# VH-VL binders against b7kms5, part 17

Target 1, 80 residues: b7kms5
Amino acid sequence: DTFETVRNTIRIESEVDESLRQLCHEERITKETWLEAAYLYLCEKPEELAQVIQLAQERLSQRKAIADYKRAKTMQERFL

## First folded at step 1 (VH-VL)

Design ob1 (framework fv_oberotatug)
Fold by ESMFold2-Fast, scan of step 1:
Structure ob1 (fold): chain C 80 residues (1-80), chain A 125 residues (1-125), chain B 107 residues (1-107)
Amino acid sequence: as target 1 above (80 residues)
Amino acid sequence: EVQLVESGGGLVKPGGSLRLSCAASGFTFSDAWMSWVRQAPGKGLEWVGRIKSKADGGTTDYAAPVQGRFTISRDDSKNTLYLQMNSLKTEDTAVYYCTTDEYFLGSGNYEFDYWGQGTLVTVSS
Amino acid sequence: DVQMTQSPSSLSASVGDRVTITCRASQSISDYLSWYQQRPGKAPNLLIYAASNLQSGVPSRFSGSGSGTDFTLTISTLQPEDFATYYCQQSYRSPYTFGQGTKVEIK
């Protein structure tokens, strides 16, 4: 009964990880199976998938903006 | 197979500092989360803190009694875990254990699978 | 934050006895509870993870049960090497916390 699987390492916000971990514990599922189920479900729901992709793009843009700000501030401090 | 060896313990005065090392072998250290657990003489086990793998962010987390005084770090090129202890108090007197802290991505649990032999830290005048 | 309380703090038993140790969490921790054995002068070793899963290499006389707040470790037929202190530990929330320990002593 062994499925062929791949191991992935992902970095997510600690608050999101804690919330997801609690959900998985309460429902007696694993993060791996939740991720698989969520993706498969969304692939069959184009409108919902589009909304999730939009949220993902917004979160990515926010992280890039923060990273860019920190980089600029570090460069400023180096030349002061 | 898996081996963890702590070193650096000893006698130190209150307010002093010590650096503990944990040499790891028999597994891929760079993939592992690592923790420190201590045990005061005749007392129970107390979690000190942990450090994630660099792939998982390399972040640290600490128990309240040591927050701001202790720092956990790792050197993956040397397969070594460190605990820098500053502003030591008599209450920090304990055997300090290095442990693997396995995070199963599928299960989401954290267990201390392997432990070192421990190193004694005594904080006394 | 999550407090773990073990019962009893100590017990006396003979080889061949059935031993039961309980552990209670101050709040629900689902099944993210581990049990450890510590023999005198030695480092702890993991016996059970996720409340009921036996760690590889651990004798089948050890078993765990429970979920939520109430957990039990059972040794079905105590052996000489089982005289040790046993600890429960929750890994549900940081900081990780241990119970105070249960010492299993020779009668």
Scores: ipSAE 0.000, ipTM 0.591, lowest interface PAE 14.7, mean pLDDT 83

Design ob10 (framework fv_oberotatug)
Fold by ESMFold2-Fast, scan of step 1:
Structure ob10 (fold): chain C 80 residues (1-80), chain A 125 residues (1-125), chain B 107 residues (1-107)
Amino acid sequence: as target 1 above (80 residues)
Amino acid sequence: EVQLVESGGGLVKPGGSLRLSCAASGFTFSDAWMSWVRQAPGKGLEWVGRIKSKADGGTTDYAAPVQGRFTISRDDSKNTLYLQMNSLKTEDTAVYYCTTEIYGGDLSYWYFDLWGQGTLVTVSS
Amino acid sequence: DVQMTQSPSSLSASVGDRVTITCRASQSISDYLSWYQQRPGKAPNLLIYAASNLQSGVPSRFSGSGSGTDFTLTISTLQPEDFATYYCQQSYRSPYTFGQGTKVEIK
């Protein structure tokens, strides 16, 4: 085939996933093609790409804090 | 108490087979991604492979040296992880550890949180 | 595969010393890096995940930093129980790979 693909497992926030799933359903596209299109589009727009990278860095920091909190809660529960 | 306990190690001749078990307790095993990591005597750590939770597809991945010879499986009803080792080679001699990679789908990072005590596999004539 | 290289391979230190261990990835792994401690005859123990997050129960004298390809583990004030081998590990790409280890020995 023309396109060679790789399979990746991506974990994203449930609220974001629901919103993205709704968008993909309404527009009749897939998460995979949306991700490809979004990345390619942003590569041609340096200022917008920079804003997305900043948001990604902020979200990564938030996920670390949330994961640490959830980890502590899960470990406490799992000592039972 | 959260723990992992490996068993099944021992002496095997080259070309032989051995099955390792890892009994999990104190946490929801079915939510966890599980890995096997080995360590040859006096050497460093080497990742062997992993199995994802069934909710995440239950798929397996292996390091190249064991691909096609080793199989990782799980029995969530018994809270047990397995490593089936076939066509064993002298270079497979190592202490084998089972580890939790992800406790639940809400974790953002993959890391080996909980480790068993290890079980020694010696492949020798 | 992503190759992980640690420096130094071994070091001698005294209780109270500041110890620094570095880890370099052959390609960018963002912050998908963990540090493990292995005491002689024992299983490895997680110290740090996501490059800089201290695992619950791990003493605050341990800290991690870095992103991309260069990472550092620091022990601010070495204690007797810290004489061990330390490993970095990337989880950005399969197969997961470990550094060769850094042995921290008594001077």
Scores: ipSAE 0.000, ipTM 0.607, lowest interface PAE 15.3, mean pLDDT 85

Design ob11 (framework fv_oberotatug)
Fold by ESMFold2-Fast, scan of step 1:
Structure ob11 (fold): chain C 80 residues (1-80), chain A 126 residues (1-126), chain B 107 residues (1-107)
Amino acid sequence: as target 1 above (80 residues)
Amino acid sequence: EVQLVESGGGLVKPGGSLRLSCAASGFTFSDAWMSWVRQAPGKGLEWVGRIKSKADGGTTDYAAPVQGRFTISRDDSKNTLYLQMNSLKTEDTAVYYCTTHDFGSLYEGYYYMDVWGQGTLVTVSS
Amino acid sequence: DVQMTQSPSSLSASVGDRVTITCRASQSISDYLSWYQQRPGKAPNLLIYAASNLQSGVPSRFSGSGSGTDFTLTISTLQPEDFATYYCQQSYRSPYTFGQGTKVEIK
């Protein structure tokens, strides 16, 4: 009740979510507080932040490749 | 495998109502953002509105010409998207397409229309 | 709202020609632009997303370029099945708006 919060929905890979859930359960923290802490920590560590951004860019490229594959199956039936 | 099939189109009088359905198969519908796009005879494409997945808040957004008259909803248990059209005008005469933006929780960042149905014709005439 | 303007509204071309269609946004939309093809009597098909990414299964003669406000769709060697209407569409912000379309007609 003392905090102003914003509700956000984030889509993450199921394997990553499973691992994060287990970590949060073991450490008695929530996903929300873990995300806040991780972001704040990285903002104070520019070199580590840059590496995380690189990983994020790589993961985004992977998601695009998967999306392309799924769409190719649909497009093959309608265009090719 | 991925398929969208629209139904419910037909002839309706000005001021009338009509409900369109879009049956989805071949992907995890509950994770997908969905849109309706229309095309008046001989005219270009016009975006009608969008509904987000329930995981992303389930919110809807509409183009100005239909705001307050049209309602987009979804039934994830039936893999079906709906467009409820009220207070229909002759200007609403068009082929209505349903489209998908996201096949699942692995895709985000862009909102392009990957898959399109074949459309259903709505004619508003007296 | 972001307005999308295509040029030309129509063009006549022959098989084998190089065809270029442009699309301009009223404000910067980064790379949130898609190109769609609609053959007569058919539903639209996605050709290009994120301004320059060719949709899997779409022939390599189609290409897209641009960023910000100016975008181009190119068909390097026009084929008979390419006589269609082409639309650009921005998804940078709601409402998602389409260009008015460019009809590619046989000469």
Scores: ipSAE 0.000, ipTM 0.628, lowest interface PAE 13.6, mean pLDDT 85

Design ob2 (framework fv_oberotatug)
Fold by ESMFold2-Fast, scan of step 1:
Structure ob2 (fold): chain C 80 residues (1-80), chain A 125 residues (1-125), chain B 107 residues (1-107)
Amino acid sequence: as target 1 above (80 residues)
Amino acid sequence: EVQLVESGGGLVKPGGSLRLSCAASGFTFSDAWMSWVRQAPGKGLEWVGRIKSKADGGTTDYAAPVQGRFTISRDDSKNTLYLQMNSLKTEDTAVYYCTTGLEWFGDSPYYFDYWGQGTLVTVSS
Amino acid sequence: DVQMTQSPSSLSASVGDRVTITCRASQSISDYLSWYQQRPGKAPNLLIYAASNLQSGVPSRFSGSGSGTDFTLTISTLQPEDFATYYCQQSYRSPYTFGQGTKVEIK
C-alpha cells in the first residue's frame, strides 16, 4: 500500500531545526518520518504525551506574546 | 512599514505576454514565502501560485489554470517578486495582488497578512 | 484540490445586526482556515487565522470557530465599515483555495 500524504508547512526555532536536520541526516531519515514516528510513539504513552503538550503550550504562549507585541508595535507605527 | 507595490499591469492581446513586479519593503524579503492572488472584475479571489524562500528550497507551486503558462520568480537582492505571464487568455483578466504570509520570525503560509494594492491586467482584442 | 464553499453568497443586514457566515471544506483541513475582509476597491485584509485567532488590530466583534470541514465567521454587532465581501481560505494543501465570497450588503 502507499500512504496518502498531506503537505504541511511549519515554522520552528532555527536552532531546533538545525539540530533536527543534523539528526535526520546522521540517521538517514527525513524530518517528515521523524515527526510521524515521534507523534505515534507519544500517542502510546499518555503520560509523556501530556508532558510534551504542556511544553508545547508554554512555547506557544511565549511565541504568541512576542508576536502580539511585534504586530501591535507595527500597527502603532503605521497608524499612529 | 511593510509595503508591497505591484507594477507592470496593462492591456494585452490574447496570446500575448506580460511580466508583473512586486516591490517589497519593511520586512526581510529573503525569508518570506510570496504568493500571487488574482481577482477577475466582480468575481472572487483566486490563488495563482507561490514561491518559497531560497532557504526552504525556492520551489514554486501553481493553480491548475495557470500551470505551464505562468512562472513565479524572485530577486532577493532587489526585494522583488515577479510573475511572468505567457499565452494570456481573456479569462486571465484580473487585478493581480502580491501577498505574503509573515509569521514575524520566518516564512509560513498559515495566512496572508500583507497585500499589495493590486495591478490590473486586461486581456482583450 | 480542497474546494471551499461559502454560505450565503450574499446577505442584507442593518447596523447592529449579528451576522454569521459559514464555510465548508471538501475534506478536513484541521484549523488551516483564514477569513479575509475586502471592502469595495480595496485589497483584502486578514481578520481571522487558524480558524479562531483574531488578527491584532481587528475589532473584537469579529470571531471565528470550527475545525475540520465546517467553519463560521461571526460579526456580533455589525458596524457601517463592515459592509464588505468576506472570504475564507484554506492553507492546509496547495493549491491554497478561497471560498467564493459572501457579500454583506446594507438593507
Scores: ipSAE 0.000, ipTM 0.611, lowest interface PAE 13.8, mean pLDDT 84

Design ob3 (framework fv_oberotatug)
Fold by ESMFold2-Fast, scan of step 1:
Structure ob3 (fold): chain C 80 residues (1-80), chain A 126 residues (1-126), chain B 107 residues (1-107)
Amino acid sequence: as target 1 above (80 residues)
Amino acid sequence: EVQLVESGGGLVKPGGSLRLSCAASGFTFSDAWMSWVRQAPGKGLEWVGRIKSKADGGTTDYAAPVQGRFTISRDDSKNTLYLQMNSLKTEDTAVYYCTTDIVATGEYYYYGMDVWGQGTLVTVSS
Amino acid sequence: DVQMTQSPSSLSASVGDRVTITCRASQSISDYLSWYQQRPGKAPNLLIYAASNLQSGVPSRFSGSGSGTDFTLTISTLQPEDFATYYCQQSYRSPYTFGQGTKVEIK
């Protein structure tokens, strides 16, 4: 019970997943422990945390733009 | 948890009216196109109609058997989809499912009914 | 309306078999075709969208192919949970139309 965990399913870009998997293999750590360590480390560094949040917001914006483009393309094709 | 829950089904006499509701949770309902699909006992799936998101015009389309009798509407503030059924006929007897139609999920955009409710039974009989 | 003709109407198979179901549209629908699985007493679930894209969480033994008018759903190695009815559906034109369904039964 000391390490109480939750199981989450997340979707990340395949290129990022491949790079992270390689890093974890080389350093002999897991994605779970890397994510925990990265978050904890950044929580102690407000300026760096702000930069990471900005990158996350940019990536989310890009994903939404791609989804919107696919939607528009589908609408166009259905009525052509 | 992404979920659709239908309600309002029951027994109604021919010529009667019934309104079905579909409560959505766990996703941005206002971004989704929504459909109603029905299945008569022991038969296949039949599309009833569709409503677009308000961003895409909020328009509706219907299958010929229900055109002029059924109306689909949505209330985005309540995350609820409706099917108003008028002039009901015995051949409208079916389990009615609400479904998502077009949904953008992150970078994934697909044209398919990926979320379905459990269904609500409508029986039209004297 | 775009008519969807699905074949066969039913088939008998054993666990481990390769199963193929076909669907033909009366006019070109590009790749706006989805495949659904319905287990007895349950709501349908989406297997394949845009003719060949596997829905998240669906086992890799399922695959779809085709474009235009002729489409195929393949189950490479049938499992016990795959005994169900399968439907194709076009979303190219309103009204959306489903195939008649293919019931995959235990041999």
Scores: ipSAE 0.006, ipTM 0.642, lowest interface PAE 10.3, mean pLDDT 86

Design ob4 (framework fv_oberotatug)
Fold by ESMFold2-Fast, scan of step 1:
Structure ob4 (fold): chain C 80 residues (1-80), chain A 123 residues (1-123), chain B 107 residues (1-107)
Amino acid sequence: as target 1 above (80 residues)
Amino acid sequence: EVQLVESGGGLVKPGGSLRLSCAASGFTFSDAWMSWVRQAPGKGLEWVGRIKSKADGGTTDYAAPVQGRFTISRDDSKNTLYLQMNSLKTEDTAVYYCTTEPYDSSGLFLDYWGQGTLVTVSS
Amino acid sequence: DVQMTQSPSSLSASVGDRVTITCRASQSISDYLSWYQQRPGKAPNLLIYAASNLQSGVPSRFSGSGSGTDFTLTISTLQPEDFATYYCQQSYRSPYTFGQGTKVEIK
C-alpha cells in the first residue's frame, strides 16, 4: 500500500521549529507525520480544535503586526 | 561537527563497475536521508539519487541517466553510505559527492557535503 | 522533470557590489528551492533553503526570495570570498534538479 502525498513548504517561528525538531528526533517521527496525526486527532475533538484555531488566529495577528512594523520601518529608511 | 568522507573513486573502463563509500560522523546517521550528487569536469551539479532513513522506509530514488545501473545503499551500523555503479559509461566521469538531507526538515535540502571522489571512465 | 534555468550564466563584479542571481522553474515548486555556493576546487555549500531561510553560519549579506517559479539570490555587499559559482536546486519533485550555475567573476 502506498499513500499519495502533496508537498507543501511552511514557514514557522524558529523557537517552535527547534522544539518540534527535537520532539520528532526523540520520538523517531517526521514533521510531516506529526502534522498529519495532530490534524486528524483534532478533527475528532471539536472543542480542542476550536482552541487550536483561536491560537492560530492570535499568532497570525502577531505576524501581521510584525509585517506592518517592518513595512513602516522600510518606508522610513528608504523614503522618509 | 558533521564530516562526510568519500572514497573508492578511480579509473575504470567503460562497462566496468565501481563502488563508492561515504563515511559519516558528527550526526545520527541512521536518522538522515542521504544523497549522491555528481559534477562532470567543468560542468554543473547533477543529482544522482537519494536513500531515505530506514525509519522512513529506506526507499531509493534515482535520476533517469543512472536508473537501473546504479544502486544506493546504507549500513547504519558502520555509518556508511554506498553507491554501487555498474555498466559505467564515459558520461559517468565526474566528481561524486556524498550529501546529507536533514531528518526532520520540511522542504528537503542538501545541508552537508563531502569533498568528493573522482571517477574517471575511460578506455 | 522540473527544469531549472539560471540567469545570468556569468557576471563580473567588484568587491562591495550588490549582486543578484535569478532562477526560474519550469513549473511551480512552491518554495522548495535551495541555493548553493561552490568556490573554485571546493565542494558546494548550502546558503539558503526553502527559498528564503539562511543556513546557520552563512553571512547575512546573502538573502533569498521568491516562490512558485521565480526566485532570486542577492548578495548585498560582495566580499572577496564570494567569487564563486552559485546553483539553485528544486526539491519539490524527484528527481531533484539544479540550475546550470552562475559564475560570479572578479572585474
Scores: ipSAE 0.000, ipTM 0.612, lowest interface PAE 15.1, mean pLDDT 85

Design ob5 (framework fv_oberotatug)
Fold by ESMFold2-Fast, scan of step 1:
Structure ob5 (fold): chain C 80 residues (1-80), chain A 125 residues (1-125), chain B 107 residues (1-107)
Amino acid sequence: as target 1 above (80 residues)
Amino acid sequence: EVQLVESGGGLVKPGGSLRLSCAASGFTFSDAWMSWVRQAPGKGLEWVGRIKSKADGGTTDYAAPVQGRFTISRDDSKNTLYLQMNSLKTEDTAVYYCTTSYGDYIEGLDAFDIWGQGTLVTVSS
Amino acid sequence: DVQMTQSPSSLSASVGDRVTITCRASQSISDYLSWYQQRPGKAPNLLIYAASNLQSGVPSRFSGSGSGTDFTLTISTLQPEDFATYYCQQSYRSPYTFGQGTKVEIK
């Protein structure tokens, strides 16, 4: 039998992607199966899941701050 | 499953109006910057306009050919993007695609990551 | 407006060939450039963003380079599914603009 799957396109930091690819190569697994396993593991560990969610919120806030900065800088450069 | 589904296209006479919808699913629509891109039969891609997320000001920008005639809006509660087209011209005949920059929304680095399959708008007498 | 010009407008190639498409901006756009592939009857698909970053899920045979005004998309070993039209697009300044497209045809 074949598992039913869905294809996702996601954008992550290149350094994180490179690190994850190295891990997957060394352990002989795929990014897809690592993502599934990590999520399923964390769903069974409420305290660890909460810590991961906090880290995710911090990373999202950082990306938004960088986006705001770049937007302001670009608007200045576009002004003629 | 990440997808965009356009609807509302059809045949309209010059001077008429039409409203296109784009239903989003599988991602956080409210965080996304959304654009409309059109393609006339047998021609290349042409950007129509963009709307930013509400967190980024919710502002709109338009290409000159549609400025003053087309309006882009969004309803985050319904995960839906709209394009209101007024004073339609035969030159507006095209397949209209909605697109999103899913993920990082850094101005100027946003690429059109996700595309709908398009909806055909034909403006003829 | 920033004008984007692609070269060539069309090319003929065989499976296994190396294909190079260029894109020129009428003014400097830093690295605010993306490349798209459109197969006949299909919606466009993102290949490259920020001039040189490969989109997740896109085969490694695709690569992008350049900054400022001159940009290049390279397909190192053309596959049957790569016969399509390719577009560059700038997001540096509104309005966002696309190149006219480059059609890659089978010889």
Scores: ipSAE 0.000, ipTM 0.607, lowest interface PAE 12.1, mean pLDDT 84

Design ob6 (framework fv_oberotatug)
Fold by ESMFold2-Fast, scan of step 1:
Structure ob6 (fold): chain C 80 residues (1-80), chain A 124 residues (1-124), chain B 107 residues (1-107)
Amino acid sequence: as target 1 above (80 residues)
Amino acid sequence: EVQLVESGGGLVKPGGSLRLSCAASGFTFSDAWMSWVRQAPGKGLEWVGRIKSKADGGTTDYAAPVQGRFTISRDDSKNTLYLQMNSLKTEDTAVYYCTTDWSGYDLPTYFDYWGQGTLVTVSS
Amino acid sequence: DVQMTQSPSSLSASVGDRVTITCRASQSISDYLSWYQQRPGKAPNLLIYAASNLQSGVPSRFSGSGSGTDFTLTISTLQPEDFATYYCQQSYRSPYTFGQGTKVEIK
């Protein structure tokens, strides 16, 4: 059943997107099918799933830190 | 047989506007990603921008020289691609081609079909 | 932006010659490179995609090779209809960029 789908718009790091696009082209698959397969595979592997979740949490923390830095820099520039 | 036919070119003054059309036939237009490519007289090819199929988000992307001035759109019910050109400059003078930019994968890899082009001349 | 430079910008050749055109990318683009032919007064035509894959309908005398930053288009035995301008193009990163073109002229 490949016809019941949901469309999502997401933002990912540009270097990661480039790497994934290259992989998909070389392996003759799509980003959508790679994402589905990766998630389904990880759901059968609890140890690997936990490691991926940890990496995702670390990346999210990094994004928040960068946003906080940019906010602080803007506030400092306003006082100049 | 895939066929792309551009129209709407002509002479326009700097600062003016033009709308180009590309009529498509011979394939399922609604599934295709489409691009505009231009060529100034005696010069090389320059990519203008792209529009994805609605199934892939219908998003557009543009080369820096035209960003903010040109808009690409599509009407799948009419199998037609459009290029709205605003704030035209003399350096926009070129033959404009519409191209198909599609594959069975999510990455556009090449321009496999081209129209014959329509000439846009921007001069006083 | 990824810059594409072709060499040579023009060349003179005779029917029956082996012609080689080179394309260089300013950064690695893997095999996301296409070659196009443009005959005088005509629209461009796709010859090769993904660096080395021959487009359906294109004569086997055309071949492409390379990966990363250096790419080559070869015409093994030049025919009269091959006198044209050839362009390479990368699709690895937006914006898509073309080389400046290589004009193949009759000697």
Scores: ipSAE 0.000, ipTM 0.597, lowest interface PAE 18.1, mean pLDDT 85

Design ob7 (framework fv_oberotatug)
Fold by ESMFold2-Fast, scan of step 1:
Structure ob7 (fold): chain C 80 residues (1-80), chain A 125 residues (1-125), chain B 107 residues (1-107)
Amino acid sequence: as target 1 above (80 residues)
Amino acid sequence: EVQLVESGGGLVKPGGSLRLSCAASGFTFSDAWMSWVRQAPGKGLEWVGRIKSKADGGTTDYAAPVQGRFTISRDDSKNTLYLQMNSLKTEDTAVYYCTTLDYYGSGELIPFDYWGQGTLVTVSS
Amino acid sequence: DVQMTQSPSSLSASVGDRVTITCRASQSISDYLSWYQQRPGKAPNLLIYAASNLQSGVPSRFSGSGSGTDFTLTISTLQPEDFATYYCQQSYRSPYTFGQGTKVEIK
């Protein structure tokens, strides 16, 4: 019955964070409340939720490709 | 939460040997690439070497001043990193840090970069 | 090996000042450069990675720029907790090398 919250640390792309901060400033809301509202809204809209999940999967694949490239580039140095 | 705790430092004579340990907690140690970085009293930071995760080959690399004398190893079952130091010289006197120095995990664009508080190694007669 | 040279080796500044530290690599390292802060008696803390990206939890007054061989760390409005030694570090090729450090001291 008391309102319970958890603390999370998440890492998002800096351009996305900047855009989200601007949105929150203009609309006078917080990132926490925006995240909660967005998730709850999407949970009631299965087709839109599926599209968001697809975008998330695409973004994750992009991040993995970039991270793996940077790691592989660093590993190549061992033979120098 | 994430902790790296070094131990095993102390006073040793030139030509002696010493083994440092680094106990890791709060993250998946077995996935991480681990490094040792040292700092002589009043001097700057110097990278000593690294060891990759077993999944990435478990191989090691060393800076020239320690090559052939120091060996880095890991025990994933104990979440522990080791630095075996042989043929110690007075120039090896330093605080030794255990770190994930600029480590990138799969799918990450941001490094998982954590440091222990260091352990002092003094090489003198 | 890639040699990293910082300038200046030390500087004196007052709270509120804009501070700029430069780091030069002996060969091109693309954007594989990090900046670390070390307070006396403490372990280093990562401030900037990949030349210009601010590490989570680091105040926005810190910024990094550059690519190739020339890099800068800027503190836009120096705070009391910023009096420390700063190091650049390259991870482009092994061995990873640090600059000699820049001490930021109170005037």
Scores: ipSAE 0.000, ipTM 0.625, lowest interface PAE 16.9, mean pLDDT 87

Design ob8 (framework fv_oberotatug)
Fold by ESMFold2-Fast, scan of step 1:
Structure ob8 (fold): chain C 80 residues (1-80), chain A 125 residues (1-125), chain B 107 residues (1-107)
Amino acid sequence: as target 1 above (80 residues)
Amino acid sequence: EVQLVESGGGLVKPGGSLRLSCAASGFTFSDAWMSWVRQAPGKGLEWVGRIKSKADGGTTDYAAPVQGRFTISRDDSKNTLYLQMNSLKTEDTAVYYCTTDFEYSGYDSLGMDVWGQGTLVTVSS
Amino acid sequence: DVQMTQSPSSLSASVGDRVTITCRASQSISDYLSWYQQRPGKAPNLLIYAASNLQSGVPSRFSGSGSGTDFTLTISTLQPEDFATYYCQQSYRSPYTFGQGTKVEIK
């Protein structure tokens, strides 16, 4: 009955990571088990899952906007 | 004019050491993430490693074949990137390019947009 | 490590042709995929970043698409200066890895 796991590397915002670390410490759980529990819970709640997906899409759009801005600024600085 | 110029390549024996330099001009070097990429004769591109800007932590990352043997460093006052290569092996023979990286909010790279002309390192007896 | 596999390894084409090169990642890399062009004897140059964004100064005949594990670079109307080797590269996970390259040569 050994758990079969996969190793993932993920990058999240520092403020979110700090908040999650505090939560995990206070509740005596790990980031891995929190992520598993959150996903499993949401899979059984379609309306809440849809809201989480919307938030994720918004956060992704913000990251892309920042990347586009940095690229434009970098090109201007490098041009001359 | 944005430019990167590598230097320091040459012939070295297995087990030897060599330091490569990359002189940057035409942009604010201190803001840029910098990488080294190599290409063995007639082969494809291989990422060697990267150094972040000091504002984003100044940390380095390396590909497994060079981990523990190569060190990337930067001198922002001289607009220069370095690659210190120790314990060189014949499979390290390659043209070495320095590059500037694009980045998201200090944690992601979008690709390598400026490349130098490359400098050839030959490790042979 | 994320392995990047390109297909084909080489192709022959004529000026004016539509050329398609594919790149497959061994695991999902979202849209952290770049395409590079390397002309014989020259340093590589960045064509496309974030899977589908054209680098400034790159001709509009180049386009990229895809997400996750499957990516495509398309050259809509091949020009003489486009005979080169093309590389995909992921920057989703360290170490960053390149595909083996696709050589586009004169038919």
Scores: ipSAE 0.000, ipTM 0.614, lowest interface PAE 15.0, mean pLDDT 85

